VH-VL binders against Chromatin structure-remodeling complex subunit rsc1 (rsc1). Designs and how they scored, part 4

Target 1, 111 residues: Chromatin structure-remodeling complex subunit rsc1 (rsc1), of Schizosaccharomyces pombe (o74964r206to316)
Amino acid sequence: KPLSSLEARAKVIMRQVRRYRDGSGRQLFAPFERLPDPRMFPEYYQAIEQPMALEVIQKKLSKHRYETIEQFVDDFNLMFDNAKSFNDPSSQVYRDADFLKNYLADVLRLE

## First folded at step 17 (VH-VL; from C2 with heavy chain T54I)

Design D7
Fold by OpenDDE, fold request of step 21:
Structure D7 (fold): chain C 111 residues (1-111), chain A 118 residues (1-118), chain B 107 residues (1-107)
Amino acid sequence: as target 1 above (111 residues)
Amino acid sequence: QVQLQESGPGLVKPSETLSLTCTVSGGSIDSYYIHWLRQPPGKGLEWIGVIYHIGSTDYNPSLKSRVTISKDTSKSQVSLKLSSVTAADTAVYYCARDRWNQGWFDYWGQGTLVTVSS
Amino acid sequence: EIVMTQSPPTLSLSPGERVTLSCRASQSVSSYLVWYQQKPGQAPRLLISGASKRATSIPARFSGSGSGTDYTLTISSLQPEDFAVYYCQQYNSYPYTFGQGTKVEIK
């Protein structure tokens, strides 16, 4: 599959996941846009072996670091899994990460 | 340690705009979710809205048409504007921090009383 | 919005007694429930999050329980510094909403 085709597909997937809003109109994706500031969240970088966020994924995509769509999806899942491993299960961000991970799977299934 | 402090006029006339500022120290507002809440004298708490670390906002539907929350990262300040105030808007106003969209507020300002009166 | 109802409105007790405060939601909040303590002239203080997780530096005498629509804050042995108003808050959905509070006062 051509890289251009991969990039196009990845962008569609990203847009779909980012734009999701729950019944109250809340956009769930906001916490995952950027990596946490190491100054404010030093414990995040102590706990998480491979930090991941959308900004990182977008950079990798633009630099043609993904050879397959599966590699792209793996980073998305890593991003959500990191949030779930770092945050308490009773937190909203944990819940949202879990939901969006499943939502991503649904988006892919419906392609 | 993170600290929040509300400031602004304590008296506002009816129909005018209430304007408050939350100054955050000991941290970066670009890393936190800053919420505004209020508490009428002798009553419970009402959630007004939130500004996300990335600058997007969400508001209580009951106040959405009158509320604007913004921030100035260079000053480490979050602003609240509430237009067309009435006596019903008299309350102690709080800003509070949610560290990373946890759902609860771990740090609060001391609150500032705003009285709406002619 | 989800309506939070606390009971009783006021509770008069003596130090050393067990305290049980109730918080009911108009619909399930799936344990996304927070308890705060507020003393006169002060901002609320975080006690419990996720229905049962004590916040940092909160004494072990405070505990939270419940699920679905019904939640409880318990103080195993009331201390003099515990006389205050207690609020519950749901974060299951926007807008966040609070109970009207329960005042724990000295008998």
Scores: ipSAE 0.925, ipTM 0.961, lowest interface PAE 0.4, mean pLDDT 97
Fold by ESMFold2, fold request of step 21:
Structure D7 (fold): chain C 111 residues (1-111), chain A 118 residues (1-118), chain B 107 residues (1-107)
Amino acid sequence: as target 1 above (111 residues)
Amino acid sequence: QVQLQESGPGLVKPSETLSLTCTVSGGSIDSYYIHWLRQPPGKGLEWIGVIYHIGSTDYNPSLKSRVTISKDTSKSQVSLKLSSVTAADTAVYYCARDRWNQGWFDYWGQGTLVTVSS
Amino acid sequence: EIVMTQSPPTLSLSPGERVTLSCRASQSVSSYLVWYQQKPGQAPRLLISGASKRATSIPARFSGSGSGTDYTLTISSLQPEDFAVYYCQQYNSYPYTFGQGTKVEIK
């Protein structure tokens, strides 16, 4: 059950992005924790080819499915890009996905 | 399709706790973002807070020390508790849905008046 | 907190007239702005999101515009069912805040 250095780094990155709050104290990451329920949001699965959320990323990490940190980052970016593709640019969730994608890049640069 | 219904006591005594329930039908409270708002008689709306689909919350800083929002998925209910009420807390209370953190409310309950009085 | 100011407080108009409602924010809200309609004894009804996007089932006579701190709701030809109070809301930051409303009433 020892974590590889990749998995340890991935967990640190995930924690930093997940806990972000803006200057008004608002949490940003909540929409990205779980996939939309297909019963409630069937239109999401009609529009999005490769659904992705933190729950999927966490599962892949626990199953040792990432060979490189870049593969992990690709899934994070896919998650944010899906939100930007599905939602109107004027929505809060679109803005938050765009911000968190840039924030992830900053977190990676500091690591 | 989705319907929201507020319920709870219409009269609360000063210093006590206001407790309301929002029942959601035609959808799932584990898929939506349920907000509470209030409107004092003859005045504008005030945002109280949100419970996210995952169960975490954010509150209006002006009310944060007195507010708890929680949910019970088995009853399809979202609860509001506001402690230490005064006459200033007299308002029509609404629950409202933000479908997927869009920033706006597409479904509202009918509202329930809560009067704070001795 | 972002203060939303609506003007005028009241408009008295006849059916068929055009109405223009103003909403101003104390700082830029970057088009993160919503308009609601509220009739007596009813909950607010979503009209416009993103400053200009009509919600489903909202008639084309309703339109929104503006940017930065200044936003406008226009009703091109008032119908009897349009006499109500109109509120703007910003969703740029928490807490979400609302204007105090503009009452549109029959002359």
Scores: ipSAE 0.865, ipTM 0.927, lowest interface PAE 0.6, mean pLDDT 93
Fold by ESMFold2, look of step 18:
Order: C-alpha cells, then structure tokens, then sequence
Structure D7 (fold): chain C 111 residues (1-111), chain A 118 residues (1-118), chain B 107 residues (1-107)
C-alpha cells in the first residue's frame, strides 16, 4: 500500500495507457508489455541501445528509481520511440507506438 | 526454422465444438503472435482471432461469442475452440504467425480441413 | 468491418504479359494493406506489406501501389510460377479482412 505520490500517479498513467483499446476493440499495448526475448530477436538488441518495456518501468518504479514523473514519462516515450526505430513505418506496431505516444501526452494533460 | 502445424478432427457434427491445435516448433509461442484464420473451400480467408505473446486475445466480432483461443507453453501449442458449429464453419483452418505485431503473417501452417456435417 | 473488393475475379493471360490487379476498400485503410499469393493446396504466401514493400525473396517484378481505398498489385512480366490466386488483406483495423481473390490463370 505505501506509495509515494509519484508512484501513485505513475500507476494511474500506466493503467490508462496500458488498457487502451481502439474503436474496433483491438488492444494496442501488448507489444510493449515485455522486452523481446534476445534468443528470438537478436536483431532488436543489435539495433536498440536502451531496450525498454513496461516490465522494466514497473521494476524501476518498485525500486524507487524515478526521482520525477518526467523521468517515468521519458522511459515510456523511449519504449515507444524504440518501436518506431526498429519497425518499418508501415507496420501496425509502429503505428500503435506513434498513437500511444500521443495518447500518453493526452493522459498527462488531463491529469 | 519456425514451423506451424494444425491438428484436430477433420469431421465435426453440427452444434458441437470444433477443437484444433497449432504446434509451433523452432520458436517460442511466448515471443510470437499466433492468429487463427479459415478459408471455406474455393473462397477467401476470414480472420478468427489472435493470442498475443502475453496470453491475452482479440477475436473477430462475428465469431467472438463462439471462439476461444488459448495456449499451453509447456507443449508449444495454441488451441482454437469454436462452439455451436454449422455447415458455414466448414473450412480449411490455418494458424499463422505475426512475428511482432506487424499486421501481416510470415509463417503459416499447412492448413487442416474441417468439415461440419451430420 | 472494412469490406475488401478485388477485381477482376479472373484473368486469363500468357507468360510475359503485364498483370494489374485491383483491391478496393470500403473505407480508407491508409496503406495498411497486404498482398498474398496462394497456389492450389497451399497456404498463402506473403508478397507485399504496407501496400508497396516487397517481402523477403519476392522478385522485383511484383510491385504494389495505391492509397486510401484503391490499391493495385502489378506483375511486370508474368512468369509460369505466377499463375495463382491473389488476395489483399487490410490491417488498418480489426477484424482483419481479405478480398475474395483474383485468379490469374494460363490462357
């Protein structure tokens, strides 16, 4: 239960972005939940210098490694930017990363 | 090399449940997005749904009330169950891989024909 | 759902001819479009994604174009191995939907 106000705010933001479904009912966040397995996706780790996924962000939160909400948001944006860097612009995951980055900005404005 | 193979009964009676298994070899079902599709003989393809690498699912709304996709990581298997079948469910059923949510399928199983008849 | 309509249903052609296949969507799919080739008794084979990007090992004679609702697949010089059924698929939104196919057959 004992969460800082930063951690409480971060959890609310995570929940909103994580649970997003588009008008067709499609979940968008699934690719971002976990890092790719290095044995299955070695090319990802050749191309991406700072791998990031929700599982890493959640660990950093639990270990109190974010000093500001902006640092938390930066990791979220890094996660989406990595997907846009690695994947072709015509892929669904690229489009979804781009959309969720904008959606995160909207969530932050309303909070 | 990744390989997908469908298996299950080729004949299903009306009103019963169609049950198929997709066995994935040369890769991990916890790293990939496995979709089910079907193709009635001589016709086009219909998307049934997906199980995401994390285990959640999305289904074609036209089938959602009758469809369950699940996986068993220990057996490297993804299953499809379609309840209350009719002759309209007769098709070749495919499992297919979307490697990382690209929107297209790079590996397909060979397909298995399921006929619904009395 | 987005309805994909392919035309013509069948083309009868000779090797060496240029082939143009049409795929029209009931609403814009914003170039989130795939082309597959399917031969009898086989699963579909990925040809083109993103309306125009050839998949690995697909010969340069295959090209895709279009935008919005109107897309085409072109085979610049038809080879004997290209006689097949061709399907378009959209991935703009769920459910993913496919056209009913264009059969390219030998004359």
Amino acid sequence: as target 1 above (111 residues)
Amino acid sequence: QVQLQESGPGLVKPSETLSLTCTVSGGSIDSYYIHWLRQPPGKGLEWIGVIYHIGSTDYNPSLKSRVTISKDTSKSQVSLKLSSVTAADTAVYYCARDRWNQGWFDYWGQGTLVTVSS
Amino acid sequence: EIVMTQSPPTLSLSPGERVTLSCRASQSVSSYLVWYQQKPGQAPRLLISGASKRATSIPARFSGSGSGTDYTLTISSLQPEDFAVYYCQQYNSYPYTFGQGTKVEIK
Scores: ipSAE 0.863, ipTM 0.929, lowest interface PAE 0.6, mean pLDDT 93
Fold by OpenDDE, fold request of step 21:
Structure D7 (fold): chain C 111 residues (1-111), chain A 118 residues (1-118), chain B 107 residues (1-107)
Amino acid sequence: as target 1 above (111 residues)
Amino acid sequence: QVQLQESGPGLVKPSETLSLTCTVSGGSIDSYYIHWLRQPPGKGLEWIGVIYHIGSTDYNPSLKSRVTISKDTSKSQVSLKLSSVTAADTAVYYCARDRWNQGWFDYWGQGTLVTVSS
Amino acid sequence: EIVMTQSPPTLSLSPGERVTLSCRASQSVSSYLVWYQQKPGQAPRLLISGASKRATSIPARFSGSGSGTDYTLTISSLQPEDFAVYYCQQYNSYPYTFGQGTKVEIK
């Protein structure tokens, strides 16, 4: 029950964040859907200690690896923080990661 | 390293559909954001649209109703279709790479001229 | 859309001179600005991203500055190979938009 409730809540949060579009209709979340291909981004895996993406989070969720919603949220934040760590602050992906991290916090506050 | 090359008919009749292909080598299109741009002769650049690494697309509102961008991963190709063309669509068309939604284009194709004429 | 305006349209200079190109946005682009160089018959080449970050293999004589709505590309000492058209592009929001370009030609 609690685990099912957690999963349901996580999915709602995840959907909310993924759906966000800016004023031009651009989907900000796209870069975070999946891990970078290590063949194309070998330097990512040299720089980032714990790679994270939505596909990983979804897998952990489905496998009941999260005991609390906070652990789920931690992985979301890690995902965005990794993007901010790896990418130049002047990049759109960095900006979007920063925005979505704050947006996630807002979504959680409105629950 | 990464190379892009545009290909397709250089001549299209008015009201027909312009169709171009961008072949990407030295990398995976499933990891990149591939953009289409165009440049009328003697003029500046116009952004047409983009296909994301995950396959979603965004288009310039000025062209959205006529533009379709798609990709074939097995062929490492990105396609551009522009319907109902007029003389105003005559331009050099470029595909360009944005590595991971950086916002700028680090690799460009050579460009291909498409002339709309009867 | 954000309108990008470059000035001057054409700049005639001699090798060795300092070049200053202006790019103005109709609204703030928050330093999400790119500069490209384009020579006849070629695709644009990335020069500067994020308003001031020089791209790989770009000579040190190229530099970018600015914030808000006003940006500048500077070439400290114009070289013969630098005669080209220069474009600015904003990536603050879709659609991405370009300036109309500044042609740097030999005097």
Scores: ipSAE 0.926, ipTM 0.961, lowest interface PAE 0.5, mean pLDDT 97
Fold by ESMFold2, fold request of step 21:
Structure D7 (fold): chain C 111 residues (1-111), chain A 118 residues (1-118), chain B 107 residues (1-107)
Amino acid sequence: as target 1 above (111 residues)
Amino acid sequence: QVQLQESGPGLVKPSETLSLTCTVSGGSIDSYYIHWLRQPPGKGLEWIGVIYHIGSTDYNPSLKSRVTISKDTSKSQVSLKLSSVTAADTAVYYCARDRWNQGWFDYWGQGTLVTVSS
Amino acid sequence: EIVMTQSPPTLSLSPGERVTLSCRASQSVSSYLVWYQQKPGQAPRLLISGASKRATSIPARFSGSGSGTDYTLTISSLQPEDFAVYYCQQYNSYPYTFGQGTKVEIK
């Protein structure tokens, strides 16, 4: 199944950000793969107005819900911003969200 | 409410495989980041590795060639296997929870002593 | 790997005294530092995360400070239940590493 140019570009960006490992070999993207389970993390859904995770982005992509690459990027940034809003600034996941947001910007610039 | 409990044989012979199980209750194994650590008697802690909520793993490079962490969701269990053990692997083994990749452990199991001896 | 060095190895003090424990990292850990308390025969208990943020249910007498490579745990008025071994851990990079501990014991 051939992909549109938008969907092909989005998949390349998504794979590159998703596979990032830092200099110590640590994967960074795992917390962003799925939404928190509402039964285990009800406080997340009390605090976050627009939950977003890679699984949601992938679903929207497969259903052709993105008209522009900017809309795709907005969902990625929302995902990282939610993590920074919910988590303590001294946490690893906050730091990783901040880093990956900047990394996404770099990936986009190199295209 | 969340409780972690390690179980497995307390004695393992040299060159064999150490195998432990962490049973998680009061929570979901598919929502948390479960780490394994060990503490030799009278000494400090050593981080072994993590299984992420999605099932992928990262390991301490010093142990990576000998260690496997896996999970069985149907049993609510996370397993640790450490191959080719020596006396240096004698320790209290802990499983611990990082709730959402914070970098610290808010719940620990009570620990299980594994002795590697002939 | 980042080596964590704690000092002193042992402190002998009486209840009511102020306790100051040191943790030094071989490289900057940028305040990605945790303190745990461990009593004999028990698992570690989380005290402080992010160098200075007290965990839930931890009494106000516990405080953490420091930055870069040098960190301090302070117990402002030592209670009988505070006699334990205290460990620092860095989470700046893998592998996570711990200090060897400071034992706080009754004088």
Scores: ipSAE 0.870, ipTM 0.930, lowest interface PAE 0.6, mean pLDDT 93

Design D7
Fold by OpenDDE, look of step 17:
Order: sequence, then C-alpha cells, then structure tokens
Structure D7 (fold): chain C 111 residues (1-111), chain A 118 residues (1-118), chain B 107 residues (1-107)
Amino acid sequence: as target 1 above (111 residues)
Amino acid sequence: QVQLQESGPGLVKPSETLSLTCTVSGGSIDSYYIHWLRQPPGKGLEWIGVIYHIGSTDYNPSLKSRVTISKDTSKSQVSLKLSSVTAADTAVYYCARDRWNQGWFDYWGQGTLVTVSS
Amino acid sequence: EIVMTQSPPTLSLSPGERVTLSCRASQSVSSYLVWYQQKPGQAPRLLISGASKRATSIPARFSGSGSGTDYTLTISSLQPEDFAVYYCQQYNSYPYTFGQGTKVEIK
C-alpha cells in the first residue's frame, strides 16, 4: 500500500531529525525514541500531562491519526517540550531537546 | 535502590580480550544509560563508552576500535569487551548509571580491578 | 577532546578550614560540569552537577560555581569525612573527560 503524501513527508522529517549527530558524533535523539517506563519514572507521568515519544508518533502516523503535517509536527514539539519541562536545564537531555526542536524547525523551513 | 556490580576475570594476558559484565539491580537497564569507565591505579578516570536504553552505543574515540558494549535485558546485564589489551589497560573498571541522558553518573558499581600481565 | 585540568594536585588542610578546588577546561563547557568525590577503595560519588546543583543528600557545605572554562568546588568548612580525591567531569561533548583530580589530605 502506497504511503500517503503526509506519511511520506513525516517519515522524511523523522529520519532527518533522528539521524542528527553533533560535531563530536554524539547521538541526540535516542532519549526521545521511547516513553519512560512508568515503573522507573513515576514522577514523569505525574508531571507530564501528555507523554510523547517517537514510538507514539509512529503509531499515530500508522493509524492515520494525523490529518495535517502540522499536527504531526505539534507532537514532535510536544515531545521536546515535555523533555524540557521535566528535566533540569543543566542536563544533556534538556539541551538536546532544545536543540532538536530548533533543528526540526530548520528542517521544515528547508522543505 | 539501583545497584551496579562489575564482574569478570581480574587477570588478562596481553593481546587477549578483556571481558566484563555489569549487573544492574533495583531497576531496568532498558530505562538507563549505562556507561563504562576505568581508572588506572593511582590515576584519574577515563570514560570508555555508553550503551543507551535503546541499545545504541557511543565510544571514546581513543578506544573505539577495540571496545564493544552490549547488553542482555533478560539478565539485566551490560557487557564490556576490550580487545588487544596491553599493560596500559590495567585499571579498575566501573560501570555507572546515567538515569536518562543527564550527563552525570549518580550510581556506580564498586569497580573491578583488571590486571594485564603475562 | 576537551582537556580538564584541576589544581592544586594536592591540598593539605585541617578540619574546619575552607577548601577551594579549581577545574579548568581547555574550551568552554557551558556549565555542563560535574564534581565527584572519591575515597580510597571506593567508586566516585556524585557531588555537584550542572556546575552548581548539589546532588541529593550532599551536605550544604559543598558548593559549585563557575562558567565557561573555569569552575570551582568549595567546601565551606572541611569535615573529617571530606578528606578524599575530588574530580571534575565535563559533559558538554563526547568523549566525557575528567580532570586528573585534587587530593585533599589531612595536614
């Protein structure tokens, strides 16, 4: 079954953001692949109203829950915002979330 | 409470492969970033590498060609392999936890001494 | 890699004294700096993260400061249990790197 134009575009965006490595070769996106385990991070689910991760976005995409690319991008931004909300600003994951959010915006501008 | 414990042979011959295991209890390794570090006797600390919660890895460039980090979730174990060892690889080896890519290590194993000698 | 340099290598002090340890990076680490304490035969213990955030259960006498390339760990009043080696670590970029340590020993 051919992908819709939205799905195809979304997958290209995801691939580009996921593959980003900084100048030191460090992987930035890894923390955002999966939701935190509620058993290990109960405070995450107490603090974050709408948990989001790439696995959730991929599932929504496959189930055709996105009507527009903007809705897809909104979930990506939510994912990074959640990380910035939950984590200490001095943490690497916070820094990476902030960077990737801006990177996503750049990716979209260059389309 | 999370606990880490290193285990493996304390003696390795030159040119052989150093193999260590980090057993993590009180938590899930699939939720943590597990790092390996080492400390030669009387010296400072060196970062070896990390295995992410999703299984991907990053290594210190100085050791990358010789290092492999892997994990077995079913056993709650992270493994370190360092090939072609020399006397310079003699050190106390630590595994340490970074909870979620924070950048610092809040829990450490007690460390295990590995001596490279003929 | 970013080189971390600590000074002094050794510091001999008496209990009750103020301790100031220096950590300098070869390039800015943007406050992505950690301090650890290590006692003989033990693993390092987390003291300070993000240059100034005291870890859980760390006494208030420990404090961290600094920015850019220069950072300081301060112990306001040295206690007997504080004699140890202190390490700084940057997490600004891979590979993570440590200073060579400062040994705080009893005078």
Scores: ipSAE 0.912, ipTM 0.957, lowest interface PAE 0.5, mean pLDDT 96
Fold by OpenDDE, fold request of step 21:
Structure D7 (fold): chain C 111 residues (1-111), chain A 118 residues (1-118), chain B 107 residues (1-107)
Amino acid sequence: as target 1 above (111 residues)
Amino acid sequence: QVQLQESGPGLVKPSETLSLTCTVSGGSIDSYYIHWLRQPPGKGLEWIGVIYHIGSTDYNPSLKSRVTISKDTSKSQVSLKLSSVTAADTAVYYCARDRWNQGWFDYWGQGTLVTVSS
Amino acid sequence: EIVMTQSPPTLSLSPGERVTLSCRASQSVSSYLVWYQQKPGQAPRLLISGASKRATSIPARFSGSGSGTDYTLTISSLQPEDFAVYYCQQYNSYPYTFGQGTKVEIK
């Protein structure tokens, strides 16, 4: 698959997932926009082997680091999995990560 | 150790704009979710709104039309503006931290009383 | 919005007694519930999150339970420093909402 086509598709997927709002109008994606600051979250980097965030994914995309859409999706899933791994299941961010991971799967399925 | 401190005028006239500042020390506001809450004297707590670590905001629908929350990273300050105040806006105002969208507030300011009176 | 209702409004007890505070939501909050303690002239203090998880440095005598719409904060043996107002808060959806509080006062 052409890289340009991949990038275009990836951007559409990102936009759709980022813009999702729940019934209360809350945007779920905010916690995943950027990596946590190591100074503020040192334990995150102790616990998470492969930190991931949208800013990282966007950078990889722009630098043509993804050869397949699956690689792109893998990073998205990693991002959400990291949040679920690090945070308590009773936390909003955990819940949102879980939801968005499933939402991503739905987005892909409906393509 | 993260600390929050509210500051601003303790008296505001009706119809004017209430303006408060939350100064956060011991951490970076660009890493936290900073919420504003208020508590009328002798009553319970009301959630006003939040500013996300990335600068996005969400407000209580009951106050949305009058509320603006912003932040100045260089000063480590989060601002609350509430326009067109009435006596009903008299309360102790708190800023509080949610570390990473957990859903609860682990650090609070001491609160500042704002009285709306002519 | 989700309405949180606490009961009783006031509870008069003596030190050493068991305390049971109720918090009811107008709709399910799926255990996304927080308990705070507030003493006069102070900001609320986080006690329990996720309905049952004690916050750091919170004594073991505090416990939270419940699911769906009904939640309980229990103090197994009331200590003098526990006399305060207790609030529940849901974070299931915006806007976050609080109960009106239960005042635990000395008998």
Scores: ipSAE 0.925, ipTM 0.961, lowest interface PAE 0.4, mean pLDDT 97
Fold by OpenDDE, look of step 18:
Structure D7 (fold): chain C 111 residues (1-111), chain A 118 residues (1-118), chain B 107 residues (1-107)
Amino acid sequence: as target 1 above (111 residues)
Amino acid sequence: QVQLQESGPGLVKPSETLSLTCTVSGGSIDSYYIHWLRQPPGKGLEWIGVIYHIGSTDYNPSLKSRVTISKDTSKSQVSLKLSSVTAADTAVYYCARDRWNQGWFDYWGQGTLVTVSS
Amino acid sequence: EIVMTQSPPTLSLSPGERVTLSCRASQSVSSYLVWYQQKPGQAPRLLISGASKRATSIPARFSGSGSGTDYTLTISSLQPEDFAVYYCQQYNSYPYTFGQGTKVEIK
């Protein structure tokens, strides 16, 4: 079945953000692909009210849980905000989350 | 508690491939970023590369053409292969854990000495 | 790559003395700087991350400071168990790079 206009747009945005590499070729998005394992990161689920990762977003998208592109973008922002909330500001993942959040905003502006 | 242990041949001949294994216990390698580092005798540390929790890798550009890092989740093991070795590759090799792409290593293996010699 | 330079190469001191180790980066690492301690025959041990955050179980006598290209590890009062080699590492960009180390030895 053909994708809805929302799904098509969402997938383009996801692809662009996921594939971003910095000047050194480093992968920035990898930490956000999947939720942390609750067995290894129990404190994450104690601290984060609404866990979010790309795998969750993709499932929501495939299940037609997003009615607007804004709702989709909200989940992306939540994903990055959760990383910034949970991790130390001096951590690489925190920095990358902050960068990718801004990058997402830029991607959206250029549409 | 998380533990890492390097294993493999301590002696490798020039031009051959160095092969090491890092066994991780007390946790899941699919939740960690496992790095390989090395330290020539009496010298400082060099970062070799990393394998991400999702299996993707990044390598030091100085070694990229010769290095392969992989993992076997079922065995909780991360592998390092370094091809075409020379005497310059003689070093203590470490695997180390970065919990979730923090940027620093909180757990290290004991290290294993690999000597390249004829 | 970012080159990390530590000074001095060796420091001979007595227990109780204040220790100041320097780490300079060839370009700004934006406080993405780690300090490790390494004793003979052992793997490095994490001391400080983010330039100034002391790792768990690290004694309060260890502290890190600095910004941009210049960083310092300080031991307020050197203890016998602190004689070791200390390394700084940047994680601002790949590849991660280390200083050549400073050896703190007993006078």
Scores: ipSAE 0.912, ipTM 0.957, lowest interface PAE 0.5, mean pLDDT 96
Fold by ESMFold2, last read:
Structure D7 (fold): chain C 111 residues (1-111), chain A 118 residues (1-118), chain B 107 residues (1-107)
Amino acid sequence: as target 1 above (111 residues)
Amino acid sequence: QVQLQESGPGLVKPSETLSLTCTVSGGSIDSYYIHWLRQPPGKGLEWIGVIYHIGSTDYNPSLKSRVTISKDTSKSQVSLKLSSVTAADTAVYYCARDRWNQGWFDYWGQGTLVTVSS
Amino acid sequence: EIVMTQSPPTLSLSPGERVTLSCRASQSVSSYLVWYQQKPGQAPRLLISGASKRATSIPARFSGSGSGTDYTLTISSLQPEDFAVYYCQQYNSYPYTFGQGTKVEIK
């Protein structure tokens, strides 16, 4: 199965989720673009066994490490679940991770 | 530990551009969310905007047409520019850190007063 | 935008008294609420986040409560260093907005 068709689907999904802005115009996805710097956030790496961010997902995609779209989606969900696991439920980033996880599910259903 | 320090001219003429710098030490501006806020004398705080760790920005709609926030990683600096200033822009200006998009500010600069006057 | 209204504007109290400060939002902020303390000539200091969670090193005499549109900051026994202006901030939506403050001053 051609990697370009999987890559094309993944890029469409990624663009949809990354570009989301709420009704106040606030971007939601920025915290998920890169992994926290271990020097600045050592406690993150003490608590999270499998760190994940879009930069890791993009690298795996470019190196053809996804065999299925489901594997790509699983990494997206892991990224959001990590944020919900690490951050206080009252934080903006926790709320945004929760919202974006549900939004991803909607994007996949309508694809 | 992280420290924030605002710097820039204390006096700006009407219609000109207010330009301030926030220098971040003891941390990395590529890891944090730096916000600008202001407090007119005797008044409450107003949120100006944010530069995200990735370099994108969001601004208060009331100021969006006049404001630019940018960063220079080589100097560990975040800049605020506010164009076409009037006396209404006279305020103490603060930079503040949101560590990882939590919604609150755990470190603030000391603030710098900018007066807009002819 | 969400308007934050603090009351009363000023409280005149003696050390040792209990103080309660009110912060009301024009629409629900779902506990996405912060309290700051500001002393003259200083930047605000984080006291409470998530409506009720004390920041690191904040004394136990400070507590926050509330939900929806109505929030309260309580100082159980006022100390000399607690005379300041207190601000609430919502982080439910942009723009972030602040109340106009409650000044707690010595009687």
Scores: ipSAE 0.865, ipTM 0.928, lowest interface PAE 0.5, mean pLDDT 93
Fold by OpenDDE, last read:
Parts: structure tokens; C-alpha cells; sequence
Structure D7 (fold): chain C 111 residues (1-111), chain A 118 residues (1-118), chain B 107 residues (1-107)
């Protein structure tokens, strides 16, 4: 069965954000691919009410849990916001989360 | 507590490939960013590269053509290979952990000296 | 790459004295700056991240400051165990780069 319009659009957005590299060629999205391992990051799950990662978003997408593209985008933003909430503002992951959140907004504006 | 330990031959001949292993205990390498660094005797530190928790890698451009970093999760080991070595590659080699791409290294191995000599 | 320059190369001091180490970047690193301490035969030890955040278990006598291209590590009162080489590292961009280090030795 062909992808719905929503799924197709979501996948394009995901691809664009995931593939972004900075001027030095560094991949920014890697930290957001998977949820942190609860065994290694128990404090993450104590601090973050609604854990989010790309793997979760992809699963929700495949299960047709998104009714609107806005709901999809909300989860993407939640993913980045969680990283900013959990990590020190001086950390690279915080900085990258902030950048990618803005990048996502730009991607959406340019659609 | 996370611990890292470098291991491998301490002597390598010129033009050969330097191979080192970083064994990580007290944590999962699939959750961390493992970096390789080196320090020539009496000199400062040089960043070699990193392997991400998802297995992707980035390398110092100055070494990129000669460096390969990989990992074996089943053994909790990260490997460094540096080809075509010269005397300039003589150094103490360190593996170090960045917990979640913070930008700094909170845990280091004790380092292993690799001497390139005929 | 961003070049990190530390000064002075060597600093000879006595216990109890105030220590000021400089780290300068060839371009702004936007406070993405780390300080490490290294003693002979040991791996570097994390002291300060984000230019001014003291790492866990690091004594209060260590402090970091600065912005843009210029950063400083200060030891308010030098202790015998503080004699070592100190390195700064930027993580503003790849490749990560280190200063050449400042050796703090006993006078």
C-alpha cells in the first residue's frame, strides 16, 4: 500500500533533518536516533516525562498514530526539547538540539 | 563506574598498521561516544576521531585517510587502526568517553604507548 | 581547524599562590571550552567544561572564565597536588583541538 500523504511528507522531513551536517561535516542528529538506554541513563527517565526519539516517531508513523503533520512535528520538537531540558546548555548535544529544532522550522517554512 | 583500557602492540614498524583496542567496562559502548586521542612524548594532545553510539564515525581531517574506528558490542570493544605509520605516529594513545555527545571527556583510559621504529 | 594557544608554557610557583593560565583560540569557540589536568604518567582529568562549569569532585579552588577567543583557568590557592600540566580543548567544531599545555611546576 502506498504511503499516505502525511507519511510521505514526514519521511521527507525526517530525511532532511537527519542528514544535516555542519561546515566541518559533523553529523548533528546522531544523539536523537534512539532513546537513551535506561540502564545507562536512569536519570533521563526520572527527569523527562515523555521520552522521545526518532525510533519512537518512526514507530508511531508506521502505526498511523499521527493524524496531522503538526502532531508529527510536535514529537520532533519534543525530542529536541527533551535534550535541551536534560543536558547542560554548554553541551554539544544541547547546542545541536537547539540548532536542529530551528533547522526543522526552516525546513517546514521552505516546503 | 565506567572504565576504559587501551591494549595492543607497543611497537610497530614504519609503513605498517597500528592496531589498538579499547575495552569498556561498567557501561555499554552502544550508549556512549568513544573517542581516540594521542599524545606524543612530552607533547600535547591530538584528537584522532570518534565512533558514535549508533556506529557512525568522524575523524580528524589530518588523519582521515589513514584512520578507521570500529566497535564490537559483543566484546565491549572499540578498535583503532592507523595505517602507514611513521615515527610521527609515536605517541601514547588514549580512548575516552563522551557520555552523550557533551563535547568533553569525563572518563579516559590510562593510555598505551605505541612506538614506531624499525 | 581552530588553533588553541596556551600561555605561559611553564609557570613556576609556590604552594598557596594564585595561578592564572591563559588559553586563546584562533577564532571564537563560543565558550565551548574544556580544561584538563594531567599529571605525569596519567591520563588527563576533566576540570572545567563549558568554560566555567566545574566537573564533579573538582575542588572549588579551580575556576574557569572567559568568552569568545580568550579563556582563563584560575587556581585560587595552589596546592601541592596541583602541580601538573593543564590543557584547554575546544569543542566548538571538529576537529576538537587542544592547546599545547601549561606546566605548573614547583618554584
Amino acid sequence: as target 1 above (111 residues)
Amino acid sequence: QVQLQESGPGLVKPSETLSLTCTVSGGSIDSYYIHWLRQPPGKGLEWIGVIYHIGSTDYNPSLKSRVTISKDTSKSQVSLKLSSVTAADTAVYYCARDRWNQGWFDYWGQGTLVTVSS
Amino acid sequence: EIVMTQSPPTLSLSPGERVTLSCRASQSVSSYLVWYQQKPGQAPRLLISGASKRATSIPARFSGSGSGTDYTLTISSLQPEDFAVYYCQQYNSYPYTFGQGTKVEIK
Scores: ipSAE 0.924, ipTM 0.961, lowest interface PAE 0.5, mean pLDDT 97

